# VH-VL binders against q9vpl3, part 121

Target 1, 224 residues: q9vpl3
Amino acid sequence: RGKINIQRPKAPHYERARVVAVTQPKYPELPKAKSCFKTRAERTQQQQENPYNEIIAREVRNWLDHSRLVAFFHLSSITADDIFRVRVQLHKQNLHLKSYGSKIIEQAVKNTRYEAIVPLFHSNHCIVFSPDPEKTAALLRIVRRVPQMVLLGGIVEETMLSRNQLVAYAQMPGLHAVQAQLVQTLSQAPGHLIQQLQAHQNSFVQVLDVHAKNQMNEETPKST
Key: E = the ipSAE of ESMFold2; O = the ipSAE of OpenDDE; V2 = 0.75 times the mean of E and O plus 0.25 times the DockQ between their complexes.

## First folded at step 6 (VH-VL)

Design s2 (framework fv_anetumab; at its last look DockQ between E and O 0.34; V2 from the best seeds 0.00; counts 0 for: pae E 4.8 > 2)
Fold by ESMFold2-Fast, scan of step 6:
Structure s2 (fold): chain C 224 residues (1-224), chain A 121 residues (1-121), chain B 111 residues (1-111)
Amino acid sequence: as target 1 above (224 residues)
Amino acid sequence: QVELVQSGAEVKKPGESLKISCKGSGYSFTDYWIGWVRQAPGKGLEWMGIIDPSDSYTRYSPSFQGQVTISADKSISTAYLQWSSLKASDTAMYYCARDYGIYDSYYFDYWGQGTLVTVSS
Amino acid sequence: DIALTQPASVSGSPGQSITISCTGTSSDVGGYNYVSWYQQHPGKAPKLMIYEVSNRPSGVSNRFSGSKSGNTASLTISGLQAEDEADYYCSSYDSSSTPYVFGGGTKLTVL
């Protein structure tokens, strides 16, 4: 039999409402009289201040502010059905997988304590949020089976952790061990931690580039 | 309390099928992955593959992909390693082990006693 | 047939300290903090001695310690005892070929 998916009826309506909200205000605001009072710079600034982006940026800020666990992933090519199944498994554990454009993330974290994460999102990415840091182990067990999602690092109780530190955190028994690890992490310079997260992403990208290069060379027969 | 108990030694001829078992006890069987490790006589350890017993998701070493089948029956807390057609080169000690690791961290905290498989004509 | 490189044998006297090396590449030992060490006595199953480079399971003597520098992980055994005679295997996560790989093993003799 067909599978029940209650989310499908709501998703199309929500997406269409977003598109309508984005397009609706822009064109009525170009009457001749008002156009002469706008500079090119002001028009460019207004074009870049998309109302849709600000709405979603506020959503991202709310997720960051209400989540005690945030995990960052590099996301390789994956089908909509596969990512949906992962999202469902994560949701059962109160883990919320979200994908946002790089500009939306930049806008969301601008002038906040999270601004340092922006460089992680210059490539294809996704984020998992949870109000419960105890779910880190459940998160990592689920994504262990999803080779398209590569862990870059995360934020636990407002503390930035590298991939290795997040994995170690997930394996700790009890609150005292967690507190000891967080104290140890806080002794590290923020720049060093960001470099660790970026280096990990760069290493992964290099591996993917070599693999893609090898596949392209195999697929491209000599034409001459 | 945690224990992995493997089936007894097997003596087989080339071409025969075989299925050996690894029963977990003293813990929640579906919360941990079970790995299989091979050790040829007088040689080192070789990782064969691993299974998530909750839904039988498997991952194999390239050397053993297509050579063996790993399965599990969570109702009786038992993992299996199976050959459709044995070769003399399959003669080895086979260990099952519980994977305590998370994400990219693979490590085996409890091991079965081993099953000796001898394949000779 | 890529395995992590260990010396075939190492020896020491009772009370001495010895170190066993495990050398890989940036795709395994060097790239990740996921090195484990196993002890195997003749005719017995392996026993986990160290996980994630330097952590000890409950019940493992503090005479056993692990470390890593670049592409080389090390197992150090202090205050050698006769019961330490065994084969020692390192293992690591491997991002390139398999998720998991073992070293060739090192036979420790206590003279």
Scores: ipSAE 0.446, ipTM 0.681, lowest interface PAE 1.5, mean pLDDT 80
Fold by ESMFold2, look of step 6:
Structure s2 (fold): chain C 224 residues (1-224), chain A 121 residues (1-121), chain B 111 residues (1-111)
Amino acid sequence: as target 1 above (224 residues)
Amino acid sequence: QVELVQSGAEVKKPGESLKISCKGSGYSFTDYWIGWVRQAPGKGLEWMGIIDPSDSYTRYSPSFQGQVTISADKSISTAYLQWSSLKASDTAMYYCARDYGIYDSYYFDYWGQGTLVTVSS
Amino acid sequence: DIALTQPASVSGSPGQSITISCTGTSSDVGGYNYVSWYQQHPGKAPKLMIYEVSNRPSGVSNRFSGSKSGNTASLTISGLQAEDEADYYCSSYDSSSTPYVFGGGTKLTVL
């Protein structure tokens, strides 16, 4: 059930908010509904052209083909500064935030195994792509503090996952990463392997020594 | 292996400042939040606050808001808990812990060994 | 910052099953499935035993199980052993201004 969400105007960033608020309304604002409607109609007509839609649809298909992680979100009203900040945080983790028109998504997935995702794009949305499925946990931690992005589900390793399945996947141990690390360790020369074992032993002994000292230091040092 | 190693025990006087540390290893430090938990002598666990070390986004328990500062230096995989002016009531064991919960789930899967802070003159 | 209610102590004999309760409200234990349990031996850091009400992390014995009913979560330890003697804390997501609340702790004694 839809609730009419009123998009609040973005407040300017300022150190002197009280002074700016007094001086801000220099002109009566025009009715935004008429202006927004006119702009929206022009955008819709623009999006119907097949050649431009095909170029953008090819981009989407390229992302889907080269991404082992795809996550779908409903996007509530969010400021441009906030969404930019989120995009930067995601990009640092090789996570790519994108948004496309629903008709472009339909065209991109037509006659593919991903046609089932089309209903997710009936409302305001965004998509995160990544070649790195091990970054699913990083993605979900970043969006954890972004209530405007509501997880709908995703695709991992060509498998469609529900919201709950994607969260559960993010918490699973990385079996393949563990196997790769083991192979690298076994491939090292015998002398280097001994050095690594000694370094790990020293780290383990150090942790035990810290634990023993913490038990000894439980009493205040001033005490005898 | 995931490991959180905290700085050693501290003995301080009231009014002194203190910064204790928690170094994470064996995982991508900026991928997980770090929480701080207090345990007064003979008492239970109290959540103090949490930090996202990737950009230092920080959230405090109302009981500790304005009483401590939580920070992180991601270049050395270290989180910090800091007092500008210690009180005798700050005498406690302080733990850092990794928050493994994601999205809308919260729990601490790995804990540091603890740092005992004793404040007396 | 609201503490969850736990009994101060419980005891049991080796081989028995015991249950530790953790009572909250509809804003935490009752309203959400984000209860966790921690074991703490004297002088040591807490260890996660149960998360999300009933899930066990790798390396935790299947003798430990969790459940909840209404506003009360429960940790059950079957086949009680001497090593189980420790303090146990529950925690939960809290819909108030903090994401966490802890219980006051329960000292388990193995007789």
Scores: ipSAE 0.067, ipTM 0.500, lowest interface PAE 4.8, mean pLDDT 76
Fold by OpenDDE, look of step 6:
Structure s2 (fold): chain C 224 residues (1-224), chain A 121 residues (1-121), chain B 111 residues (1-111)
Amino acid sequence: as target 1 above (224 residues)
Amino acid sequence: QVELVQSGAEVKKPGESLKISCKGSGYSFTDYWIGWVRQAPGKGLEWMGIIDPSDSYTRYSPSFQGQVTISADKSISTAYLQWSSLKASDTAMYYCARDYGIYDSYYFDYWGQGTLVTVSS
Amino acid sequence: DIALTQPASVSGSPGQSITISCTGTSSDVGGYNYVSWYQQHPGKAPKLMIYEVSNRPSGVSNRFSGSKSGNTASLTISGLQAEDEADYYCSSYDSSSTPYVFGGGTKLTVL
């Protein structure tokens, strides 16, 4: 019984080789983790004459109108799993990650103050919404873990900010803290001014009184 | 006021395990990453790794990968650096530092006082 | 990995201005404003002096300033004082592997 050479198996007979070749299980390529984000092409195709586009556009508008923080990101070869992870992290901070087609965005912002953002959405993108502008730092911290998310810019308190401006904003003490400081400073200013004004007035009155007393003393004829 | 307070100096023998701590106060501990930096005697600063205390995400320097473990307990606002088996070459000052951690900004704005680790036979 | 090169030592007299350079091997040092500077007195922890090339944290003297030209970042200390005698380290972000790379440090001596 010939020792089966396991190291160099003899090529099977031609017929057997043919059968083996035909019967080789074609393992379906594991579906490449379908990016939860449809390719631009797929998105564009689905957006053609979709009666729901208007609904989605309204949704986008609603998000824009009710968000005090909006950040725009370009997505560079990000996987669905990565997006999911980021979404979960953001959600924990009450940050909402959304993705919309460029046409939907265009429709949503048409004739609005946000129309200037349309050029940002020519590629794969996502938007993060938050009702709290103080979450800017948290947002930018989370996205540090995801180099595939490239910050393009954002809107904070209805003001469009560049990437650099948004980063700078995040580095500033919280708006409320600054406002509180401002209010404190402003509330102290009138008091200080009043004190200073009163101090000067009092000083002036004192000087006048002294002067008046000196004049009265000079006018008192020495009755000798 | 933001403060990072590290555990006291340690004297150990080769082969022993060690865990040193860094406690943050005066700020939200989970909002900032904590980095560890080594400084051998008479040498420069060397970044070891960093941790996000919010979910214990960690990143290590290639030179320290597998050599140390960085962890955090957010409930007590404390980060840790630990060795399973110390070497004489681990003798150094170890600093924890708060990473400001905003997008593309990478710098340590607050530092602990340092923990001296001496490993001698 | 990027390497940051600093002079081993710099010296100056009180009242003078001195500059410490930090030169990176990668274009990334020149492309982004990721350079920070730390001051370390003997036996003390490092202190952040400059971040993002030229920004000063609160509490840092205005005598300290940072700049960058090409692949070289510079820390300038004006009106040199005895208290400025320390080791200074530059740091930069390395996009390839490590978020923090430190220079070798510069010993500043005030004569």
Scores: ipSAE 0.677, ipTM 0.837, lowest interface PAE 0.7, mean pLDDT 86
ESMFold2 (binder alone), look of step 6: mean pLDDT 92; pTM 0.941

Design s20 (framework fv_anetumab)
Fold by ESMFold2-Fast, scan of step 6:
Structure s20 (fold): chain C 224 residues (1-224), chain A 121 residues (1-121), chain B 111 residues (1-111)
Amino acid sequence: as target 1 above (224 residues)
Amino acid sequence: QVELVQSGAEVKKPGESLKISCKGSGYSFTDYWIGWVRQAPGKGLEWMGIIDPSDSYTRYSPSFQGQVTISADKSISTAYLQWSSLKASDTAMYYCARDEGIYDSYWFDYWGQGTLVTVSS
Amino acid sequence: DIALTQPASVSGSPGQSITISCTGTSSDVGGYNYVSWYQQHPGKAPKLMIYEVSNRPSGVSNRFSGSKSGNTASLTISGLQAEDEADYYCSSYDSSSTPYVFGGGTKLTVL
C-alpha cells in the first residue's frame, strides 16, 4: 500500500463526485464537523483567551502545511543585528527563518500530525521553512556558521526526521535518501523519537557553555 | 571524478613570501569547504584552517591565526594558502582537503596530493 | 590545541585482528559522534577510512570498523593484510578551540 498516502488521499473519482453533486445540489455535502460543528481543535481555539494567538497559529499551520522542508532549532542569545544577517543569508536560498512563542506553536499544532514537536519549543527556539527540500544542504551550511542555532530536527516531505536523519538527508542527493529515512522513521515509536529530540535539547546547555567559552578564548588569541 | 590538485614543491629562504594553490574539479566547488592540514617532517597531521569558497568565510586554528592567510577564487575553483614571511619552522608538507561544510560534517573526504614547502637558511 | 592520544605503534600478523585506540576528553571524543580515521601510506596523502565513529566511505573494505566507548574511540582492522601497513590518524571535533583535532598517529606494522 505504498500507493495510498493517508496525509494525501487519492482524489475522488470524477464521475462519483459529479453524481453526488447532482443528487444533493440544494444541500452540498461537506463533512459535518467542518460545516456545522467545530473540530476539537477549533473548539479549543474558540475558547482561547488571546485571539491574537489564534491568528498567528493559523499562519504557523499554513507554513507547516505548505513547506516541504521545516527545520527546528534551539536559539541561544543572539543580537538583533546578527539574527537579521542570518535571516538575509537564508532568504537568498528561499529559506524563511521564523520565531514564534511556545504557546502559539502549541495552539498551531494541537490535534494535528505535528503535535509531537511541541516539547521542542519549551525553550528559546526558531524554525526555518522552505518549499524546496533540496535546500536542506544550503540551510545546514549556513547554520554551521551560527553557533547560537543548534539543530533539533525537522520535517521533510511531511516526514519527521531527527537531527542525525536530517543531516544524513542533506549529505545524500535525491529521493532515495528520503525513502530510506521514511522506512527508519516509520519503524520507530513516536515517543522514542521525541525522547531523542528532547535529550539533544537538554544536553545543549553544556554544549552552549563550552562553545561560549571557546568564543571568548578565540577572541583573545586572535588579538595576538 | 572528484579531484584536488595542488601546486608543486617550493624551496624558499626565511623572510620570503609564498602562495600555494589547491584546485578542485569534478564537483561544485562552492558547495564544499576546503581545509588546510600541515604535516612537519616525521610528524603528525595538524589542522591550520578552513574556507567556504561561496563567500570566502574563513576560520583558523589558534596556532596559525595571523601566521597564514587562506583565500579562494571560485571563478577558477581554486583555494590558496599564503605566507607573508616564511620561517624555517614552516618546512612541512601542506595538504588541502574537502569538507562537506554541512552542520555535522567534521571530516575530510578527499585530499590533495600535498605541496612540500622547504624553508632553509 | 590538544592532540588525541594514540599508541605510537601496533603490530599484527596477516589474518589477525588489531585495534587502535584514540583517547580524548568529554569536549572532543567523549562529547560527540564526530570521530574519523585516516590511513596514510609513506609519501602519500591521507585517505578517509571511517567517519562519524563507525561509517565507511564507498570503496573502504568492511574489514575496517570503528566504535566508541566513553572518551575512547577505536579502529579495528580484521583479516589483516600487508597493504594495511600504514600510519593511522584519528580525528575528532573539539568544542574547546579547534573544530578539527588529530591524534598523534599510530604506525601499523604487518609482520
Scores: ipSAE 0.406, ipTM 0.659, lowest interface PAE 2.0, mean pLDDT 79

Design s21 (framework fv_anetumab)
Fold by ESMFold2-Fast, scan of step 6:
Structure s21 (fold): chain C 224 residues (1-224), chain A 121 residues (1-121), chain B 111 residues (1-111)
Amino acid sequence: as target 1 above (224 residues)
Amino acid sequence: QVELVQSGAEVKKPGESLKISCKGSGYSFTDYWIGWVRQAPGKGLEWMGIIDPSDSYTRYSPSFQGQVTISADKSISTAYLQWSSLKASDTAMYYCARDEGIYDSYAFDYWGQGTLVTVSS
Amino acid sequence: DIALTQPASVSGSPGQSITISCTGTSSDVGGYNYVSWYQQHPGKAPKLMIYEVSNRPSGVSNRFSGSKSGNTASLTISGLQAEDEADYYCSSYDSSSTPYVFGGGTKLTVL
């Protein structure tokens, strides 16, 4: 058992961080490397390094590590007013809608257990975070009324789930009731429920692996 | 218990305005959306539109966009369907219905008793 | 806009089983598990009988069951009784501008 606190002093809200970065000189700006005999290419590369991406990538890692519920969505064309409305509705349920560029997501999850999610972000996307996995039902209820947001899958208690698995999770009773049902189920058919959940988890991971392989081997011939 | 109570039958002439109501009770009114469904005499069900009472966000069927206005007053747990100028073709039974809340199945779990609107000269 | 396709009528005798079909496309019935069925007696409001393809609300007889295969959803009524005589409407989520789409309705006659 551990309480996950996603509200950290070092992790400001994405929109707020973006506004601050735009309205003020970029701070902290990474200093130019102190060196003698730098080549032009080396100097230019160091000068063009973007410290903003590093800061936001750390924010994403903090959200991933400290959220018990993470849901991934494809985002179709939607107005700023409509997405703001959705964000407000989600916030009332302690659900935090974040939008990050695909390169930032790649930097955030590189060399982590979450690296398999990268293929989900090759097109327009958004992510919903929460410290409370019991809010999965509330999340799906709100998002089903936003046809521009299409659920791709998620992570619950650090376990990757497909769209259908996440929907099934939303229909489960709370922890106390789940424990009561599990005890009753175990008295009649030991391990069946656990095996079912594990099989679905493996299926989701396999789907992501297949998608990643397809992305790597994808060819876009322009011949007609 | 959950209940939706609609206003009484109306008899109007073409060109007149009309506003009918649907009052929810026995549940948290702002947690559920209210849809309006039309049924012309001897015909089937036709979805008109829906409202989120928490912020008055509305969505309409293309057939009814600009023809009617859906609104809600959350302080009295009441949704409304309004016409600025009625036509004879608006003669129908009008139902309000609650969109299923918890898992949002795009289903109407509770229905009002219906309001019959007759438009004739 | 295009309504979901249902047979206009179906009939059966007491104790028999009957099935009502509801056919759409991949953007509604085929694409999502949000199919509902409503029962309407003459002069009354509709009543939800099935939601999410196969789930029954509390208080609905287990004689009513729902299923889906491809673009076609089905409502099956077993042990047919006189009080089952009514109009039945299917409904589905539609990913276009009309999130709710109804079928044309099926009149069930118990003979």
Scores: ipSAE 0.006, ipTM 0.472, lowest interface PAE 10.8, mean pLDDT 76

Design s22 (framework fv_anetumab)
Fold by ESMFold2-Fast, scan of step 6:
Structure s22 (fold): chain C 224 residues (1-224), chain A 121 residues (1-121), chain B 111 residues (1-111)
Amino acid sequence: as target 1 above (224 residues)
Amino acid sequence: QVELVQSGAEVKKPGESLKISCKGSGYSFTDYWIGWVRQAPGKGLEWMGIIDPSDSYTRYSPSFQGQVTISADKSISTAYLQWSSLKASDTAMYYCAREEGIYDSYYFDYWGQGTLVTVSS
Amino acid sequence: DIALTQPASVSGSPGQSITISCTGTSSDVGGYNYVSWYQQHPGKAPKLMIYEVSNRPSGVSNRFSGSKSGNTASLTISGLQAEDEADYYCSSYDSSSTPYVFGGGTKLTVL
């Protein structure tokens, strides 16, 4: 996880409880069928027993509330030193690169209008925050030099934008009124935007699936 | 009209230095990256490197790292490709090409006419 | 070594459809939708024909189409015409240290 992910291992108490569970008899008698409710209550209790996640989720929510520019990226294999150099370069432009676990993101956006973005964060990801939407062009120019970071979309002036819409926004001249009008015009329906963002992720998944399927097919070549 | 105009053909001897140019017009020069592509006589296209004219950031192909220098002068909308000491193997057609957009394009939409560099023995 | 593999030559007659393949790996053609195709007539600069696998720039005939399956991208030219005789190069994004890689090129002969 190092510098790339701030989500640390669970508390020692949790790991100890897991170890104890593993030492139990392999085939225990089930004196009473455990209901989904009981299992769910245990999961809820485990979540409540990790106050660290809620504290960081609050930090994420604060970043979302105070940033007029938020950009979402898929993150491929990258060294800690390389990502650190990117972070430094972004910081010079008042752009703040953050990495959070998917569980923390889910907790931060739960019951907000941004809840639909959660599926974007099931793979390796990072987020860039800025109070200044005029920095979108600077952001994209910097990130273009980092092929391991792939733009998925973003939020500008509280409006969710697809990858293509965010790129189009970056190419507009910087008059504030014009920018606000463009953002409002580019935003269609949240459902359509989420569909577009997921389609981009699905494109990546589809390519990987086709590659894996081709490799599997090659394992059993046909002899003629 | 978007146009990339390259400098004229050059005939040089081994060991000589050379700097060729590529001038962009009809667009905002700093909004697009300029790549250099080599084509040896009768051979295919080889990517050499690319420059972001806005801050002169460069990236080179491993084959050309240390062999050439790419630079740009945004005040006159011109990119350059330079050799400190030419070799006979540098004989080739050199193209400059514009990479469309500021993010995620990875293709060249407009190309210069090419500069033929001949290095005689 | 050549990173992307193309056939050295293909041929067809007027009105025929031909396909040119471009084969790479999961780190280039197979991993991303950043495949482009360039047409080069003898003595001229290359011209962009297809970008991002299947998109055509303004001014390119709809007889030209691009597709991709696994690690292989394809350029298809339908209704083949004499003016289509040229060299065709594929190019892809490459996730290694080099963002651009070209194929070896394919000479298309008509007639």
Scores: ipSAE 0.098, ipTM 0.556, lowest interface PAE 4.2, mean pLDDT 78

Design s23 (framework fv_anetumab)
Fold by ESMFold2-Fast, scan of step 6:
Structure s23 (fold): chain C 224 residues (1-224), chain A 121 residues (1-121), chain B 111 residues (1-111)
Amino acid sequence: as target 1 above (224 residues)
Amino acid sequence: QVELVQSGAEVKKPGESLKISCKGSGYSFDDYWIGWVRQAPGKGLEWMGIIDPSDSYTRYSPSFQGQVTISADKSISTAYLQWSSLKASDTAMYYCARDEGIYDSYYFDYWGQGTLVTVSS
Amino acid sequence: DIALTQPASVSGSPGQSITISCTGTSSDVGGYNYVSWYQQHPGKAPKLMIYEVSNRPSGVSNRFSGSKSGNTASLTISGLQAEDEADYYCSSYTSSSTPYVFGGGTKLTVL
């Protein structure tokens, strides 16, 4: 069917609309075929029109645009008290730990140079932002003490770096020229970087398996 | 120049307390972790524990947990290894060594000269 | 209990190449690239020779090289010299509770 072409105000007079709504059946019945399904369009439209998600996505874009250092971490189960202590320690070094939902990250980086990071956020994650790339070494020293946070990679001076490249950057002396040269030497196209970051995620799974086995062995003595 | 200078040799009786030191110089002391490594006479190297001087965070080897205390005073760039009650089996050379403490660093780049501790039988 | 296995001794002639092995498991040497090697002369402190399997610190001769295959890491010394005569220790990360585990040590004799 065609849609009615309205040349009048978009909505009828409020009192008329209210009267029509009041006279509607108390229990509207949905067609049986539609009762078992929610429309994907309605779910997608609802999320796109959610002003909260768009506001947070803009906040994430702002952090990405104004940070010269961004580090991505997988985050295992951690207590609120423990993560708070990490946030305080990081904040003393002008490092800002943020956690955002995967859909918000995807929305924030959609159609940007950072779109390639989305696969990193399929599971629990957190991001550390800083305006100061010289703080990369301080960041990694702090995170080394937090086994629940596993480095996946990062962005330094708008260049995407794998885990190993970011660690190498952190080990460089604090001379800006030397660090800039390293970033240029280690830089990768986003597609190739994602493959490297996924390889490190697979290595992390192996580390977690070994750690779990060690924890079980330590907690269960061989003799009573 | 990076240097770790340890306190002099000690000769003690069983049951006595002892505190040995390791002073770092030529670098930012707070930015590196200090580990302690033991070497019994004629034996190999054994890691005892490590400290982050910035906030005195410590980790101990399971073999040395409760046997020793590691501490640091960042105002004088010095780390310490302490026993409340020495045993004859504590007779060994004790080394302090520096680890850069960065994410995947698990090696000691600079070592102290060692402190020989002899506990009389 | 983690024991990294090294041969007790190895020997070679001046100018020759020798290799010292360090054998662990898939949960330490085989699972991580955190293998380091230390040289210790009698009565002296250890000196870092190799870190992260194959990297050399500044000041270490390029005659020293490190490698890893499966669960065995290797230190190779080419062009043997009398001053290379020392004890050599490997070390590996194993777990968060034992991040530094040393091998038993290998005495290198240059004849």
Scores: ipSAE 0.367, ipTM 0.666, lowest interface PAE 2.9, mean pLDDT 80

Design s24 (framework fv_anetumab)
Fold by ESMFold2-Fast, scan of step 6:
Order: C-alpha cells, then structure tokens, then sequence
Structure s24 (fold): chain C 224 residues (1-224), chain A 121 residues (1-121), chain B 111 residues (1-111)
C-alpha cells in the first residue's frame, strides 16, 4: 500500500521516506539532517493553515515533476489483496503505484502543461510513477497480467504519449525510441496533444474488451 | 546475439515422466516470456503455454492445462516443460520460443531448435 | 482447437511474386492487428518473418510483406528465390480461445 495516512500518524517509516524523497529532490547538496528538519518544520506549519487537498495536490505535482515515466490506467473492480500484490511487484522495479481523487488531480495539474489529462480520471483510475523511463517495458509486462488495469497513456521524458505510442516506446531500442519520440513531438501542434488524450478514452473500451476476453479465456477451462 | 538452446531428443515409453529444457542466452532472460509450441508429425503448430521467468507466472492452453507443467530457473536462464505420465499421443516436436511479454505482444521473435519426443511401447 | 485456414500448398517460379492467405474470424484475424508469419525449412525451427500484420524484423528481406483485409491476412513474397521454399505458418491473437492460434501451414514450392 503506498497511500499516506493523514488522519493517523502510524504510517510505516518507509512511506514517510518516500514522501520526503519527493519533496526534497531539488536540493541534493543540502545536509540531510538540516533538509529533513527544515522540511518537517515548514510542512507542520503549512498543515495548520492549508487544507489537506492542497498538500496532496502538491505531492502529486512533485511526483509529476520528478518522474521521467508516468503511466495512466483505468482501474476496474479489484480486491485490496490483489492491488497490494501488484503494488509490491511494481515497487521492486522502482515503479510507484498511486491513486488520487479526480479533484486532487485537477488541482495538481491546473495551470500546467498536463491540465489536459483531467478527463482520464472521471472514473476509477491509478497512476504509476518512476524516475526511470527504462522501466516502461517492465511496467507493461507486469500490468499485462492484471486485467483490471487498462493502459490509457502516459508521459515519458515530459512528453505526452498515447496508449499506442507508450507501447511502441517500450518495444523500441532505448536510444532510437527517444529520438523517434522527439521527432513525433516536434511535428505536433499543441491542439493535437488534447486530441491524443481524448482518443485514449475512446480506445480503452477496445482494450477493456480484450482484457475481459482474456480473463474469460483464463476462467473457462475449455474453448467453445 | 539472442539464442534459445533446447535439450536433445528423447525416446520414452508410455507412463514415463520427462522434463525437457530451453536455455536462453544473449539477452536478459527474466525480461522475456518463454512459450512452448508443439508440432505433431505432419500437423501444424499448437501453443501449449507460456512462463514469465521473473516470478514463474504461467498460463496454459486449455488443451494442455493439467497435462504438462512449465517451469523456469532464472539463475541458469533455463525454462522447462514436464510430463508426469507420457502418452503415445505426446509424440511430437516441441519448440520453446521467446515473447517480449509487453502489453500488446502476441508473437514469438526467437525460437529454439526443437526437441523431438518419441513415445512408443 | 480452431486453426486459421491456409492453402495446403502454393507454387511459383524464381523472380515471380506469390501470396499466401490466412483466413480467420472477427475474433482473431479480423478483430485485431496481431497477425504474425513464420517460415520453417525442413528439419529446422520456425523463424519470424512478419509481426503485427505488416512489420518486418531486422534481418528479414524486404521481399516479404504482410497485409490484412477483413478476416484474411496475406503474406506476399516478391522476387521469389529458391531459398524461399519452405513451410509458412500464420498466427493470430484469438479473443475467444488463446492468445496464440496458428494456421495449418502452407508448403511453398519453387520451380
């Protein structure tokens, strides 16, 4: 489980370390004791005056700003045990599965280049973050086994990718994939990014059909 | 260069157990799935099952579920196909083949040379 | 259980073009762009020639091309050569059964 418990401070130490890492990566030369101490003092004062939604929105913005890989998923009905196992498997690959409310996502991306992703989060959703874009292939291998998670698209090296482009990126050789994506990005007008994001929702019905049929084939012991 | 090397031909009697192997080299073994494909004499190719060597997740064709066991040992980059009790109808060529296992990958890019299994009394 | 339909044999002369068909249904060939083609020489393992309908792996001659129309995928070999003589198998994703379904195979004879 990777959610931060704001209501109760008994969160495991490793969850706190994850939050601190996200909030401090811009100042690597700052002494750890001084950096940690100042960040906690400042955050304690902010919590007294600011609503919780603003604090979580800031966390989401930091994840977006400091992750070189961000993948967006529709999440259908899944048990707490199943999602926990997926979260643990992803964490071993430095992939961080997060779930946030639509209003928090909207608040986090408001007035940013990523504002167009908001429509992706009108239903059940989750996001996977990683500092390492080389993990895109590992991510997509893991989620291929999780029919409840349906890929909508993502961001790689701060570039918006459709579902199909993200899959292609994972299948391409590393250096050439980056170069091909740069050429595609440079050829697109700003309006095309919005069209690509809207197309993600249209295509997910087809992906859900594939996943549902794959799951039916697994549950049915004999072909008809 | 990517290579899949399979174990040698086997001649067995009905009721005997058998385990054949497929060793991958020239790539990161745990990043690709290994599928097993059967070719009966004079017949086409039949998919049997597949394994993700990173955690030994397996998926089987309904026709082969319960008839064979697929396993892998990632420390030696080797996948296995095993029968507890062979039948004469198991006589076939068995191929291992590599699938990228990525979200929309459903093809085999590299194949082993094949293991001929002959089951006769 | 269900295999994709291919002609049992096709023949051609050196320098000519031939086409091998692979016919399925809307739940496999017609419904998805996951059609692959494999070449198998006698006594050897299959080799991937085409994946995802029309994509060619590195090292495969550009004389080999793939296409799809409705429920039928096609492998076309242009400038036919003696070494092209082999068995050819199509494969597709199948939403109603397994993720890998193979055709019955086509024997290509050259000269």
Amino acid sequence: as target 1 above (224 residues)
Amino acid sequence: QVELVQSGAEVKKPGESLKISCKGSGYSFTEYWIGWVRQAPGKGLEWMGIIDPSDSYTRYSPSFQGQVTISADKSISTAYLQWSSLKASDTAMYYCARDEGIYDSYYFDYWGQGTLVTVSS
Amino acid sequence: DIALTQPASVSGSPGQSITISCTGTSSDVGGYNYVSWYQQHPGKAPKLMIYEVSNRPSGVSNRFSGSKSGNTASLTISGLQAEDEADYYCSSYDSSSTPYVFGGGTKLTVL
Scores: ipSAE 0.296, ipTM 0.595, lowest interface PAE 2.6, mean pLDDT 78

